# VHH binders against ORC1-type DNA replication protein 2 (cdc6-2): the designs that were tried, part 53

Target 1, 379 residues: ORC1-type DNA replication protein 2 (cdc6-2), of Methanothermobacter thermautotrophicus (o27636)
Amino acid sequence: MKGDKRRDIRDILLHDETLFRNMNAFDPDYVPENYRYRESQMEALAVCIRPALRNGRPVNAVILGSCATGKTTAIKKIFEMVESTSEGVVCCYINCQLHTTRFGIFSQIYSKIFGHQPPETGVPFSRIYQTIMQHLASEKRALVVALDDINHLFYSKNANKVLYDILRAHEVFEGVRTGVFAVLSDIEFRYALDKNVDSIFIPQEIVFPPYTREEVFNILRDRVRVGFYPGVISDELLERITDHTMDTGDLRYGIDLLRVCGNLAEADASPVIGEEHLERALKSTGPVNLIHTVRTLNENEREFLRILADAGEDMTAGALYELFRESTGSSYSSFNRIIEKLEFLRLIDTRLTGKGVRGNSRILIPRFSREDLRRCPGF
Short names: E, the ipSAE of ESMFold2; O, the ipSAE of OpenDDE; V2, 0.75 times the mean of E and O plus 0.25 times the DockQ between their complexes.

## First folded at step 19 (VHH; framework vhh_gefurulimab)

Design bb2 (from aa6 with D30N; at its last look DockQ between E and O 0.66; V2 from the best seeds 0.74)
Fold by OpenDDE, look of step 19:
Structure bb2 (fold): chain B 379 residues (1-379), chain A 121 residues (1-121)
Amino acid sequence: as target 1 above (379 residues)
Amino acid sequence: EVQLVESGGGLVKPGGSLRLSCAASGFTFNDYAMAWFRQAPGKEREFVSAITWLGHTKYADSVKGRFTISRDNAKNSLYLQMNSLRAEDTAVYYCAADEGLYYDFGEYDYWGQGTLVTVSS
């Protein structure tokens, strides 16, 4: 009867030995010191910003690539470099998944410039906008705005306005120098821009191709070197993690898998990460993309997903709305917006069923298992 | 409730003049950019002119030098002085409002019902 030595939770918590040299190295937002395999893209980004450092207008860019191709990291890194080099250029990174309104976007810019949020109550957008642009003009500072996942702004129907407000600021405020980096996963966004906006945006295209297997391996290896102590993980195991990462097509998956394996090994008081830890990690790690996407959702959107997950069966939009309304008090218009957003994010599918008395009923179907949805933080 | 009410439309001869007015209510007028659009029969709505909350103006090329946009913040009113009118200026003219910068595309938050301007001999 090999006694299931349930390790005392206290022993797990107080275990002084850590396999992690730097746990932050496994954070999806971690920016490595050496950003390999994107040299050409980094150079292209730098070339776009270069005029701003010389009292010119930055060149606009469209950054194209699938998820986890290093676009965000590259932009953040170049912004850091620029800011360290010159006070004359303000670089503002905005995740458009989190900020979809004009007010929200410009509030981020405001916060970057002034170090604090704009007043919450009673300040119109025009005042915030004016304050930003006047400051830039008076201080002779250029503004470069990265709109990450700008597709979300098209969904919210704010993309043209936001771009126009940034790019045409110089028409109203003399001396203002602004540029936009639009980051997209899909090329189709260009077709969604108004012709007048397209005529002024004139972006340089910068493409981030998918990482090769070798590149993925080396990137993960670098994370291991920074994040773990030597000898914690073998190259053989890292190769396997690389294979699993390639299957998902998401580098973030591999990084997270390393983290999870490390945690499991530590919990087992193992000095090394073994195959058993990888197997356990693979069972526990839901689609990283799902978790990240869900984290970007607001409370009502998450609540809807929770309702959907808890329904246990496919339900009509009408039925789900009743549940959602009872939970949140939200309007049908708000509900529809949420559905559209979640469909856009590929979290749900919609199917029309011919059986509705007053018309085609819409069935909402999660693209992920209900179990996976429930595992997402915030549910 | 936000309301934009256009007035001043009518029949005018070529070379004539009209002044359109737009009365705004239900929002802080001084904080909004205002614009005029027009739609001719069978045509798409097109940009005519806009004015920011700071008074900067923009005009379509087709109306530049002939039309003048202005605003009176004290009266919550937008105006369009149209001179040297042409047959091609015949359209329903719409007043629009937006919190942002002026736009030469039709994505404004608020719209009026429009006023008809007919230029005919």
Scores: ipSAE 0.780, ipTM 0.930, lowest interface PAE 0.6, mean pLDDT 88
Fold by ESMFold2, look of step 19:
Structure bb2 (fold): chain B 379 residues (1-379), chain A 121 residues (1-121)
Amino acid sequence: as target 1 above (379 residues)
Amino acid sequence: EVQLVESGGGLVKPGGSLRLSCAASGFTFNDYAMAWFRQAPGKEREFVSAITWLGHTKYADSVKGRFTISRDNAKNSLYLQMNSLRAEDTAVYYCAADEGLYYDFGEYDYWGQGTLVTVSS
């Protein structure tokens, strides 16, 4: 009788005490007030938009950087700043993973302007488009559209039409001023536009390099200070979370670990996040898609990942090939096919060093940690 | 079913004139931009001219001043008046339609089967 102690799931869900001062600090869409280490990129974005605030045409941009290097946050912050300054510039952020068609893209623009979606059926694209552009012309409003993960429009073969319809609108609708921020998370993705679209989309390039470990730690610490009450997590545990974040190359992973750790500590009725909470969070957060994806790989592809995981930083394709060839006997052609497949599966990223005639001038970057790979079958 | 049917092609002497027509059905013509493209034997298809649903026109440099695109929304028809024809204008001419602006690249949603224009002595 005495000592029989269980916690009801309902008690956990209805927890009255919280470690979170501001849980929103750990949301993927959170835009921090203290946005660090991107001052020059923010200035470049501002320069691109500034003409629109002065009755001119925005400058187009290509925003390049691996996932979670702050690209989306920077765009959202500059859009907030612009819209707080003027009602004369419409700033529309569009996730091209979610909106892959011409109609879908312009429906988002329509909704931004008019506050409601256009009819899903019975209204042709041309009329929705005309309504948008006539509004921009009559109200003398510029339009800046951020196309996040624009590679999805190239995959769906919508990129040429979307870019043309946005950027050539002024030819039909006098006085319309438009610009596009194209966002690419794959630095080595080379897009090919039709020559007649390419002539109107010559953008300024804005590069978001990877964060250093010190930068990652400080960014995560800032999120801790906003999101948790004082003393909830130690610097020692934050260093460990930083290390795991660096292993993945994705800042969002570290932020999500903080959120999960906080939730686990609350479920335990603990006043602090302990090492046991981090260990449990690592099991629930890191390997989900990795385990499923690596099951599809053959033995040579698995050996590629083992060699990459064991390698030090800054491994080039050429250096990895020599190790891979010694282990497997595979040709360079087969090796390159593996790179293409693993990049398609989002298990690795590549970064061009800008030198070399062959493709071995690329830096190979795993999108997984060593520990997460070891949890997978066959490793 | 959407159909675009070109007509008016044929043999014409250099310096002559020819008028192409494209009859459209299966969609609301007034909601579409319309275009002409052409393809000579062994060559890539190339843009000739386009016109928006609002009447704005665009021409390839090679035909500007010689060709005139027009549309008759009451008859659901697109036209291309070709004057001062040259040997290099010899090609199969295609009618195309799309709900977007007057694209000068070949990603239109709907295409006709083409009509042959031969400019020869």
Scores: ipSAE 0.766, ipTM 0.939, lowest interface PAE 0.8, mean pLDDT 85
ESMFold2 (binder alone), look of step 19: mean pLDDT 84; pTM 0.864

Design bb3 (from aa6 with G55K; at its last look DockQ between E and O 0.72; V2 from the best seeds 0.74)
Fold by ESMFold2, look of step 19:
Structure bb3 (fold): chain B 379 residues (1-379), chain A 121 residues (1-121)
Amino acid sequence: as target 1 above (379 residues)
Amino acid sequence: EVQLVESGGGLVKPGGSLRLSCAASGFTFDDYAMAWFRQAPGKEREFVSAITWLKHTKYADSVKGRFTISRDNAKNSLYLQMNSLRAEDTAVYYCAADEGLYYDFGEYDYWGQGTLVTVSS
């Protein structure tokens, strides 16, 4: 215990006591029973799907919010609820970061319906597409596809085709009813679709704003009650975890801190999580939220962050724009939109100067360190 | 190497007819949706007609009822029968191919070099 900062690996693996009542509560894939503070968003999602349960077409949606604001959880929860009560609607969640191509997207839909992947070679896209749509038509099932991090389909130049193939299937396969939930980390849907795709993708907008500190604390406490035995962690320590979570702007960070603290306490054979476990956990948790968030950005937005990080200090918007324009050739209008998006995503803060400084008076403050950014792919 | 080769263009009087052909090679024709697009001088390329691998068809409103798209999978050929031609139909006509549904936007994977159709008295 005391006097040795390192435990023998075998002792860790063979430890027979546990602080976890349900370790799955700290799993990124966990869907909580008590999903709170998103009641209006859940209702909006339900309204979009409801026509599919009543022999109509689902309503398309665009789901907006920074990482870890509950978008994915809400979608998975509504999909589980729909599928538990109806066989008439196929709900397919797809992470577009992992499946960036037309073939990949439809392979995931195929797998959802049939329980296995299509052969990767020797089967043309048209065949898997036809098999999917013929099934939906013959079995009279609607399809709702959630395209999480849909920006990756725009980067791969697959978005127009994927949306068209899903939403216009009814023209070839009579009776097919489809809808798309497009999910991304932005304050608005800024991606341009071809006009002939845009005319069929008329979505409802559903926004997931950042959680407040009180909301974060209560969400984390709910996870503690499900995941740990009573008394394992104090409210005081949970307040500290909440504060660190607010500093990162990422609920996943707080949940991961809880998991790591539990594992550390268990390895130490401690009956409770103490401050020493939190301090150790803080040193070991990395920039996972930053990595996920920066992957949602285009190259110009990434260059913005590089320039800000390379400065090593807070910059005025005017100073950053001069460097940004030299590097990217982008307009000032585009530059301002990047500021708005990055502030929404909690990657930067802006501060209004109280002095009469000429030019752009906003100061741009990174919410990340240079070290953390350099650990992200492509930085 | 994928090739799409259009033929059958020419000069025709208003009210006349032409039949365009597109010979395809270098891919499995039966697995592709096929389309015709056209581009008038000084204008952007526009959708004319498309046909799926299941032979469902789509037409731009401006040609509906006058043009007929068809395909012969045994000959790897796509056709466009153009009737009641108008001056506005004057353009270079392009054959296009893609594995997806019959898109009415220009993101097809493969394109031909085009054949000129001129409608004039």
Scores: ipSAE 0.712, ipTM 0.914, lowest interface PAE 1.0, mean pLDDT 87
Fold by OpenDDE, look of step 19:
Structure bb3 (fold): chain B 379 residues (1-379), chain A 121 residues (1-121)
Amino acid sequence: as target 1 above (379 residues)
Amino acid sequence: EVQLVESGGGLVKPGGSLRLSCAASGFTFDDYAMAWFRQAPGKEREFVSAITWLKHTKYADSVKGRFTISRDNAKNSLYLQMNSLRAEDTAVYYCAADEGLYYDFGEYDYWGQGTLVTVSS
């Protein structure tokens, strides 16, 4: 009966040998030195920015593609290149999942330009806006704003205003040169813009198609090359990870899976990642998209999801509101906004049931298992 | 509480003039862009004119050269001088306020109740 020598936690913590050459290579925000398989898209992005480097107005763009097609990475990479090439262009990446208000969005722009946040209290939006635009005009700097997941701004009803404020700044501030990269996972975005905004936005369309299996494999292989020491993972195992990645349709899943496998192997004091580590990782790794999405939620939104996950059964919106109100003290209006946002984010589904005394009751259903939701950080 | 109250509407003959006023309260007027919209019976609400906090102005093509938007920050008031009025100018006129730039679409944070302008012979 070979006694299951439970490795002393201290031994695990103090183990000096690491399989990781560069752990950051498995970070979702990691920008590879060589960004492969998106050359045409990168060129298209560069062409849009090129006029700004020549004292012209940047060309607007709509970046289209499903999740994990490299849109964010491409934009960040091109912005880095542009900023390294010229001080005359300010590139601002904004995740609209995190910043949904006009004030929030322009605060990010302000911070990018001035290196610090605007005052939190007492400064109206107009002052922040004016300060930004006046600075750009006076310093003769062009502004390119990437609005990642801009669909979130439609939910908050700020999309048209934000776009208008950026694109029409030159009408009020002479010499201002601005452009917008709108990033979307769904083509339906164009139908949501006001006609007046649509008439001025006139974007170049840049499409990011899904990665092929071969591309996914090679991308993961590159991550392995950078992130692990040689010999840590076999090509056979990488092929399996690739297959699992393809099943999810999310490259981030594969990257995270590699990271988790590495950690498990290290914990086992194994010099290599084995099949057993992959099996364990698959059991522990929730949907990456879910985790990332949940991370972007505010405290009340997360609390709602927690309540939903803990309910154990499908509940009506009314019943859930009572629980939510008890927990957060939030209004029904706030609750409805949260539902709409979560539905938009495809975290929940809503079903109308004909049986309610006062009309059709709405049932809220999580799209993910309760277990998966509980695995998300912050819960 | 934010309030926008329009006044100055009425009956006028074609070619006549009216001056609309909007009294604002409940917010820092100087920091807001202000706008006029109008809605004719059976028609959609349409943009008429806007003025920013820097007093930059915008006009719909249909009213350009005839209407003049202005503001008095000391009085928290928005004005619309309407000259050379036409039958097609008949509508309920609404005052609107927003923190951002002026918009020619109807997404303003605050709205008045409107004042009726009737242009008829």
Scores: ipSAE 0.777, ipTM 0.928, lowest interface PAE 0.6, mean pLDDT 88
ESMFold2 (binder alone), look of step 19: mean pLDDT 84; pTM 0.860

Design bb4 (from j7 with S56H; at its last fold request DockQ between E and O 0.68; V2 from the best seeds 0.78)
Fold by ESMFold2, fold request of step 20:
Structure bb4 (fold): chain B 379 residues (1-379), chain A 121 residues (1-121)
Amino acid sequence: as target 1 above (379 residues)
Amino acid sequence: EVQLVESGGGLVKPGGSLRLSCAASGFTFNDYAMAWFRQAPGKEREFVSAINWLKHTKYADSVKGRFTISRDNAKNSLYLQMNSLRAEDTAVYYCAADEGLYYDFGEYDYWGQGTLVTVSS
């Protein structure tokens, strides 16, 4: 048959040279099959849920850690494991940045249980709430709700209502068993609750510390194995990406570097990712995660960063405290607490000289450039 | 437009009784939890009692056994029967409404203007 090759435009559209075996491995929402380095946190989460599998109430938890420390992944993995084991526990993950209202939160719970959203108009919250809780009671199902970035519910003034309605449901709906996993980067959330809400939310604290360099390398390598064909990137180049990831303190930066490097290599029609692709990727992936992290800081913490950035070089803690106290009036204890928080968030490093007065001999090293900080809102 | 209108306040001697009413309009009464709060002169507003759409009730410890909350869904009305009144019950009493469970903190969506109850010799 004459012209068979010319009739199939679809083959032309699908022809490409791709380095990606699975592009989804580089998505922010990706949940790896081989989830590592959080075994103790996973165990703690499981212990909180286990009573629900035994006709008891889940234990509430506060999950603390900077961005990209694996909190969301751990929650999604434990929820998958629980749901594969039992139909008696409803596990609902909610991004509070996207769902900031009481109605929105419970609409997500409703959708998890019933497979569709409630009607958007003409349905009062109380009816949606009652339908949820009557289902849990009649089917003898417990509910565990993960409220990721729960601080957004405080900003919208919904946190007290949401926690109360989840955790006191048993007072009205006999046999209902509920628990909340609150996820945040700041432990003061509990002290901000109304007293009558705080009395019912007494959580287990679960901390997700920063990953070590070895852990970061292995996590990135796992993503490479899932996301790229074999041989696309060398371990040597991956070591460099690991170093840059450690410099920012944000695993998402390293994952994004891999994605961008792959795209650049494809654009060059290269069969592999090379040094030139990494250099180009470094220029294009700027301080996006820095911007998101600094938005979680209060004014004193921001002033700390401004002073450190304006110094032009690394500073001793003592030198920075003198400027910080003049500007804010804060005590050294408060100042030291800020150092601990900023280290935890991977915005600064400290190095002990071992030569002087304890605490005052530390060298404070920013993990950001002055230019990048000035691009952040509020600086 | 949501409206909550309290009535029934007044002067009562210690040991006496009063019945407060709250007429509700502008929303489906049967879908709301209703509550009474009060504010004494110079004090902060405090929770008194709540009743939700399933008629479960909650009372502050200071009024339990003396006050009875009720609702008449046919008349869209909330009531507070106050017995054995004491000088400490002197306050402006506010009706509140919310679609939530029956909060004992003051984050209700809708509030009335209040009715004054004075317990005095």
Scores: ipSAE 0.784, ipTM 0.948, lowest interface PAE 0.7, mean pLDDT 85
Fold by OpenDDE, fold request of step 20:
Formats: sequence, C-alpha cells, structure tokens
Structure bb4 (fold): chain B 379 residues (1-379), chain A 121 residues (1-121)
Amino acid sequence: as target 1 above (379 residues)
Amino acid sequence: EVQLVESGGGLVKPGGSLRLSCAASGFTFNDYAMAWFRQAPGKEREFVSAINWLKHTKYADSVKGRFTISRDNAKNSLYLQMNSLRAEDTAVYYCAADEGLYYDFGEYDYWGQGTLVTVSS
C-alpha cells in the first residue's frame, strides 16, 4: 500500500527545481522574439506607420481576425519596433474593453506621452485633449493609436467621437499627425460610423486568418522552447495539446494549458509533464466553448456572470442588479443590455416569475454550472 | 442641472437677418465645444455650425458665408448671426454642448429645447 504521500504544502513551496525556464513565455501578453506566420500582416502594419516616420500622416487600418490570431501581439511588436527606431512617433495601445469612455481613452494616450495619468478630478476632458494635441504639434510627434476591441466603443456610443477627436485634430492643431488602428475580433461585427468620420478614417483592411494546425503546433513549440527547460514536455504531448487547442480555436487556450500542465507537474515534483497532468489540466479548465465565449466578454459582463455564479442560486434581475451596481456603478440600462447579450450568447436564460404581489420579476439562470463558470479565465 | 436655453427665433423675410442666442448653465461653459443644429419639418436634424473651446469654428456648406457662430464665455452664451436668410433656413434651431473637439454630427452631450426660425415672405 504505497501511501499516497500527499506532499506537504511546504515541500511544494520549497521545491527549488522549476520546470519553467521563463514563465513569462506562457503569459497571454508575452511578445515572442520570433513572431512567425504573420509576416504579411506585420508588413502591412509597418506600411501604415511608415509615413509617420517620414513626417507624414500614418495610414489608418482596420485589423480583423478571430480571437487569438495574433493581432494584439503583432500590433505591440510593431509599436515596439517603431518606438525603438524613432522618437518622432508615439504608439499607444488601448484595450477598449477596459476603457470605454472618451476620458478613459485619452487618459491612456496622455499617460503614454507624459508617463503619468492625468488628474482624475478637476480637469475637464478638453484640457487633457488639448494638452495631448499641443504636445504632439510642438514636439512634431506623430500619434498612432490602436483601439483593441473597438466594438466596445460602439456599444458605449463613443466610437464616432473618439475617432473624430483623434483623426480631425489636425484641423484645429496645425501639424498634428494621427492615425488609428481599429481592431475587431468579431469579423461579422458591422459597424456604422457617421459619414463625417468615415470620410476621414478610410482604413486599410488587414486580416489575420486563423492559424493552421501546423502553425499552432509550431507556435506552441516555440513557447515550450522558451518557457520550459529541455525535455520537460514531449512532442507527443504537445501534439495532443495542439489538438485540444484547435478544438477551441483559441491559441491562448493552448498556451494556458501548457502553463497549467507545468504547474501541475511541478506540484507533483515531476521532472516532466505527463499525460496525467494534461488530463488534470483539462478537467480544471471549463468547457472549451464556454471559455471561448467568456473570453469575449468585457469586464462588466464577466462581473455579471461572476456575481451570478457566486450567488449559488438563481437570482432575480433586481437582486443581481443591486450587487452589480455596487460592484460596477453601472446603470440599469447597461445592466439590461448585458442580460440581453448574455442571453443571446446562450450563457443565461431568463424567466418571468408568475404574478407575484409586486409584479413580474425576471429570474436569471446560468446555462452552465456555476463551477464551470468559475473555472473560466477572468473569473 | 445642465441647461441650454435658445432665444431669438421668429419670423423674418427672405434676405433678412436674425441673431440667435443660447444661454448655458450648470457646467463650465469655457471648457465645452458649442454647436448649432437645425431641424426642418419632415427632415432630419442637421449640423449648422460649431465653435470649440479654442474658438475654432466649423460651418455647414449651406450656411457658410451667411452665418457666423460666436461665443461669450463671460456670459456663458452662444450666438448665431444669420444673414441673408432663405426659405430653406426655416427650422427649429438647437443649441448643443460637448467636451470634445466639436462635431459636425449630432452626438452632443447636451441639447437645448430649440427656437423656431421661420423665413417667409
């Protein structure tokens, strides 16, 4: 009866041997040195920025591709290259899931330029905006802004204003040179801009197609080479991880799976990642479809689901709203929009409670187990 | 509470002149771009003119050379001098405010109730 020596937590913590050469290689925000299979897209992005390096206006672009097709990484890499090459161009990456207001967007730009945040209180938007544009004009610096997940600006009804403020700045501030990279993960997302915004935006379309299986395998392999010590994971196991990754259509899933497997193996004091670790990792991760869908959600939407999951029981819309409002400060209208979206995505069901004393209340029911929801990244 | 109150509308003959005023309250007027929009009967609201916090101005092509937008920050007031008025200028004129650069589209944060301008013989 070989006693299942549950390694003392202390032993796990004190284990000096790590399987990880570089844990950052498994970070979703990690930018690899060798960015493969997106050469054409990288070139296209570079071409858009090239004029800015020559005292011209950068070309606007719409960057299209499903989640985890390397759009963000490509943009960040190009921005890094540009900024390393010239001080005359400021590149600002903004995640519009996190920043949905005009103030939020321009605060990010401000921070990029000046190295600190604008005052939160007492300074009007116009002053922040003016400070940014005057600086760009006086220093003769071009600005390229990447708006990642720009669909969120459409939802907040700020897209036209944000784009107008960036792209039309040269009309008021002489010599200002600005460009926008609008990034969309939903290829089917149809956006309608005001005609006066469309007339100035005139974007080049850059498409990021899904990775092939071979490409996914090679990308994961490169992550393994950088992130793990040699011999930690076999090619056979990596092939299996690749298969699972392909099932999700999300490269980030595979990268995360590698990380989780590595952690499990270390916890077991195993020198290698084995099949048992993969099996455990797969069990610890929510259903692939759920994970994929949840990843597309913004913070408020995820917060909504988190609250629902944490409640342990079905909730009335009113009850959930109270908690949601306390957490996010969001309006009831925003809350209802989230309900509609999550219902549309088939993440929740809504039922009307019969004629109670105080009127018909809407009950919110998750379609997935609360446990599965909690297993999703970002919860 | 933010308030925009338009005044100065009325009946005028073709070729005549009219001056509209918009009194603003409830916000820091100097930090906002201001605009005039108009809506004719049965038509969509359209951009007329805007002036931002740097006093840069923008005009619709249809009113360029005839209308002049101005602001008095000390009085928290926006003005629209309308000269050489035409029948086509008949509309309800709205004052609008926004913190941004100014816009030639109708996405402003604050709106007035409007004042009617009728150009008729």
Scores: ipSAE 0.847, ipTM 0.965, lowest interface PAE 0.5, mean pLDDT 89
ESMFold2, look of step 19: ipSAE 0.755; ipTM 0.933
ESMFold2 (binder alone), look of step 19: mean pLDDT 85; pTM 0.865
OpenDDE, look of step 19: ipSAE 0.816; ipTM 0.948
ESMFold2, fold request of step 20: ipSAE 0.767, 0.773; ipTM 0.939, 0.941
ESMFold2 (binder alone), fold request of step 20: mean pLDDT 85, 85, 85; pTM 0.872, 0.872, 0.869
OpenDDE, fold request of step 20: ipSAE 0.846, 0.846; ipTM 0.964, 0.964

